# Ledger of designs, part 1: VHH binders against tRNA pseudouridine synthase Pus10 (pus10)

All scores and structures are predictions.

Target 1, 373 residues: tRNA pseudouridine synthase Pus10 (pus10), of Korarchaeum cryptofilum (b1l7a7)
Amino acid sequence: MGKPVDDLLNSLMNLLDSETPSGGGCHLCDGLLSRELGKMLRKALSELEGVELSSVKSGVSLPAILIEREDRIRANHNPPKMRSLKVTLTRLLDVAISSLTGLKVSQEPDAILIFDFERGDVKLELAPVFIFGRYRKLQRGISQSRRKCPECGGRGCEACGWKGKIPQGSVEGIVGEVMREFFSAEDYVLHGAGREDVDARMLGEGRPFVMELLSPKRRSADLREVESEINRRAAGLIEVKNLEFSRREKIRILKERSPNVKKLYRALVEVEGGVEEGELELLKGLEGAVIRQRTPKRVLWRRADITRLKRVYEVNFRRIDDKKFELFVLCDGGLYVKELISGDDGRTSPSVTEILGKKSFCSELDVLEVMVE
Structure headers, positions and changes below count from the first letter of each chain, unless a header shows other numbers; antibody chains are not in Kabat numbers.
F, E and O are the ipSAE of ESMFold2-Fast, ESMFold2 and OpenDDE, as the mean of both directions, binder to target and target to binder. V2 is 0.75 times the mean of E and O plus 0.25 times the DockQ between their complexes.
Where letters were taken out, [cut] stands.
Atom coordinates printed by the task and the answers are left out, and those that the model quotes come from them; centres of patches stay.

## First folded at step 4 (VHH; framework vhh_nb_b201)

Design t55 (from s07 with A33R)
Fold by ESMFold2-Fast, scan of step 4:
Structure t55 (fold): chain B 373 residues (1-373), chain A 122 residues (1-122)
Amino acid sequence: as target 1 above (373 residues)
Amino acid sequence: QVQLQESGGGLVQAGGSLRLSCAASGFTFSSYRMGWYRQAPGKEREFVATITYGGSTYYADSVKGRFTISRDNAKNTVYLQMNSLKPEDTAVYYCARGYKVTYWDSTGFDYWGQGTQVTVSS
């Protein structure tokens, strides 16, 4: 920020005249750009106050009449070597903002300043901050994503701060509220490497996730302090580890590798009529099996009714008593383990129920590992 | 040919620290669970810690909070960081390869190193 706006405006107007079609910005805009540029630059400086940024990029929106005038000039004179007014103005605003603020112009900026010459306004759009880590969910009954606000049903109301969602009872909310505070963000979105059932725990090294922080006014924080504060506030409920700064690309990687992700589960299985040690040996038949699984009945309200093929790689078991055993399953991501156990009235085959010839159900489910390696 | 070679053992005073290393060769290291066991003179081998190929860790109650198991797949090496050592930790420490991920506890190890001696003086 060194040079006065009025001095820069003189230089900018001279450049517009040299680089725009036939008569430059002054002739094309009938003085509009010269009177608006100074006001818009001052508005831009105001919008940047109190925001942590290392880089910026300008965007430009022009009144329809200026676009039509430029089109007419190009049609009449066919000047193929001249850049558009919008492109020229964007380049000049980049230089002006850099000169006034000391911020670097970047193709991947921390912020975009949108100069709307039709409305005479400047909008600041802040690039999201992305944080990668792993979460453990130590208690059952916690969803991954925030629930809709019960007062407004998702529309936004006073009770939810106009977000349409409540932070309580979810990994996203519990973790996201702390991160929102550290980064002065407006909102957040958790992108997980898959999802566990609400009543399942997520243990071991935890599930990989990327937290996307929306419109953050701060971009730096000690992630060890963030981690510590999350784990302190969420003690006994949620635990996060290995937080690191990331990028949007990581979300794609987590989703793209979903079909190849292996998961390790521990299930407590209850068998109608009881089970003997020798009968459990039959479950070795699941090892290496391809499971034909139709969308479970319990999730049909939100999932398409399709059939998927999922592999079970390893199985282990341990009899607990005459009616219960622990089942350990290493399988493809996307396999519904509760239905691998129950058979879901033939919608999942083979199943524990089918192999044992006795009705079996999952009373407890734990995800022990999500293996994205 | 599976080979596991431990190093980093020695004599240390109570309250001290040692870091054990186990260099692995002859198999796809990143695809296997790795663990540490120990054996004191006249005793059976006891479980110390395991790390799965997904990175999850499990510890014997006697070492929880004091020992940390970790791995470096680029170096085909598993480590055991031992802090706050006690005379009762004196043993030969063995590196082991696990053959199944679904054996999350002290079971399912098939190959063992030669061992490295750890002696903790009172």
Scores: ipSAE 0.053, ipTM 0.498, lowest interface PAE 4.9, mean pLDDT 84

Design t56 (from s07 with Y58R)
Fold by ESMFold2-Fast, scan of step 4:
Structure t56 (fold): chain B 373 residues (1-373), chain A 122 residues (1-122)
Amino acid sequence: as target 1 above (373 residues)
Amino acid sequence: QVQLQESGGGLVQAGGSLRLSCAASGFTFSSYAMGWYRQAPGKEREFVATITYGGSTRYADSVKGRFTISRDNAKNTVYLQMNSLKPEDTAVYYCARGYKVTYWDSTGFDYWGQGTQVTVSS
């Protein structure tokens, strides 16, 4: 490893001197570049060991004194062909890394190697891997996102591996831990097309999501094997399907279009004092209705307190016994169905409670379909 | 841009089989329920079968045990396998996109194909 780095270092220093009319790197840096560059290139090679990459890009950070020195030379001499030391050094390092590793230089690289000449350090930044898919949540009591670690309250401690979050009890954690293993990632973030309540199931074809894998040392995997392993470990709890590689812009698209997606819900409704089949026909009054819904009290801790207008397109029902019925609602995304049922003390109107004239509440909620337009 | 194109209709003798196909385009096929309806001469359109986005199926009593609805999300296609055909099954068969499905026969359809003729002789 030593001699190829040393030979390349000599070539880089000669090229730097030839491309800078300011008298070369040794004059600007008092020998800093010649002393540190070889050491930093060897450190860069060490950082890349065991990492799957097809492309790379160099970044350079220079001491303020060298930037000031270069600015002074430009101001005093006005050389029309002078490129910045940072630009020249970045180009030379790209060539060096490509020569030593066989990796291609790209403007959208798998990795950035940041050569910090101020600190004499090299940092490896790995581009995230994004996986798009759909998840079904077969059991109640599972959140979409990981919960704060109870031992440290989110600060980070030994029990949570300093992440401040625990993987248990969430779709993000259950799915993310398996993907983390396959891609040798340091962490993960699940971005969903909306969210269901912790106590709601997500059925049918599932909810669209993008998993963002942070600092992945692997970039390729058989996504059918990943899918099978997730579904095996999460049997009876969570199921994923249609996993495919994706990009960051998919997250933006999911979040921007989520409110425009129609959803089909099944709710089990319990009615205080009981309900007769003829009374349920009154619920047809919800079809085509625009629901004025103020942010439900139970979600005020995380949502802005505003009034939204959401449409109910279709309603159907089946009486189960004298106190319970199933309610099926096709509506706009972002409508809170539990409060469509309870009325949330007048914060949602019209509501099932208002129409029936009897206090009603949702004891079970299922999302049956998330419709893509 | 939503398009539904049926194929596979024709003339068959009683007791025979036909497989109808419906090729869908212009929407995310896997997110929608799909169904088949038929209209015989001098009758109104009647329900035949539906399949949800999750793969659950529902059939009219007249075709239970004889017809099978299925889907291939990779090919954006819904199928109707018709076995033990009877002269009473003679009709134009229509493919439809459903935007909702429920467990007690509340299925809404918003787009329809052009139809394919099925004629059962004898």
Scores: ipSAE 0.000, ipTM 0.201, lowest interface PAE 12.9, mean pLDDT 82

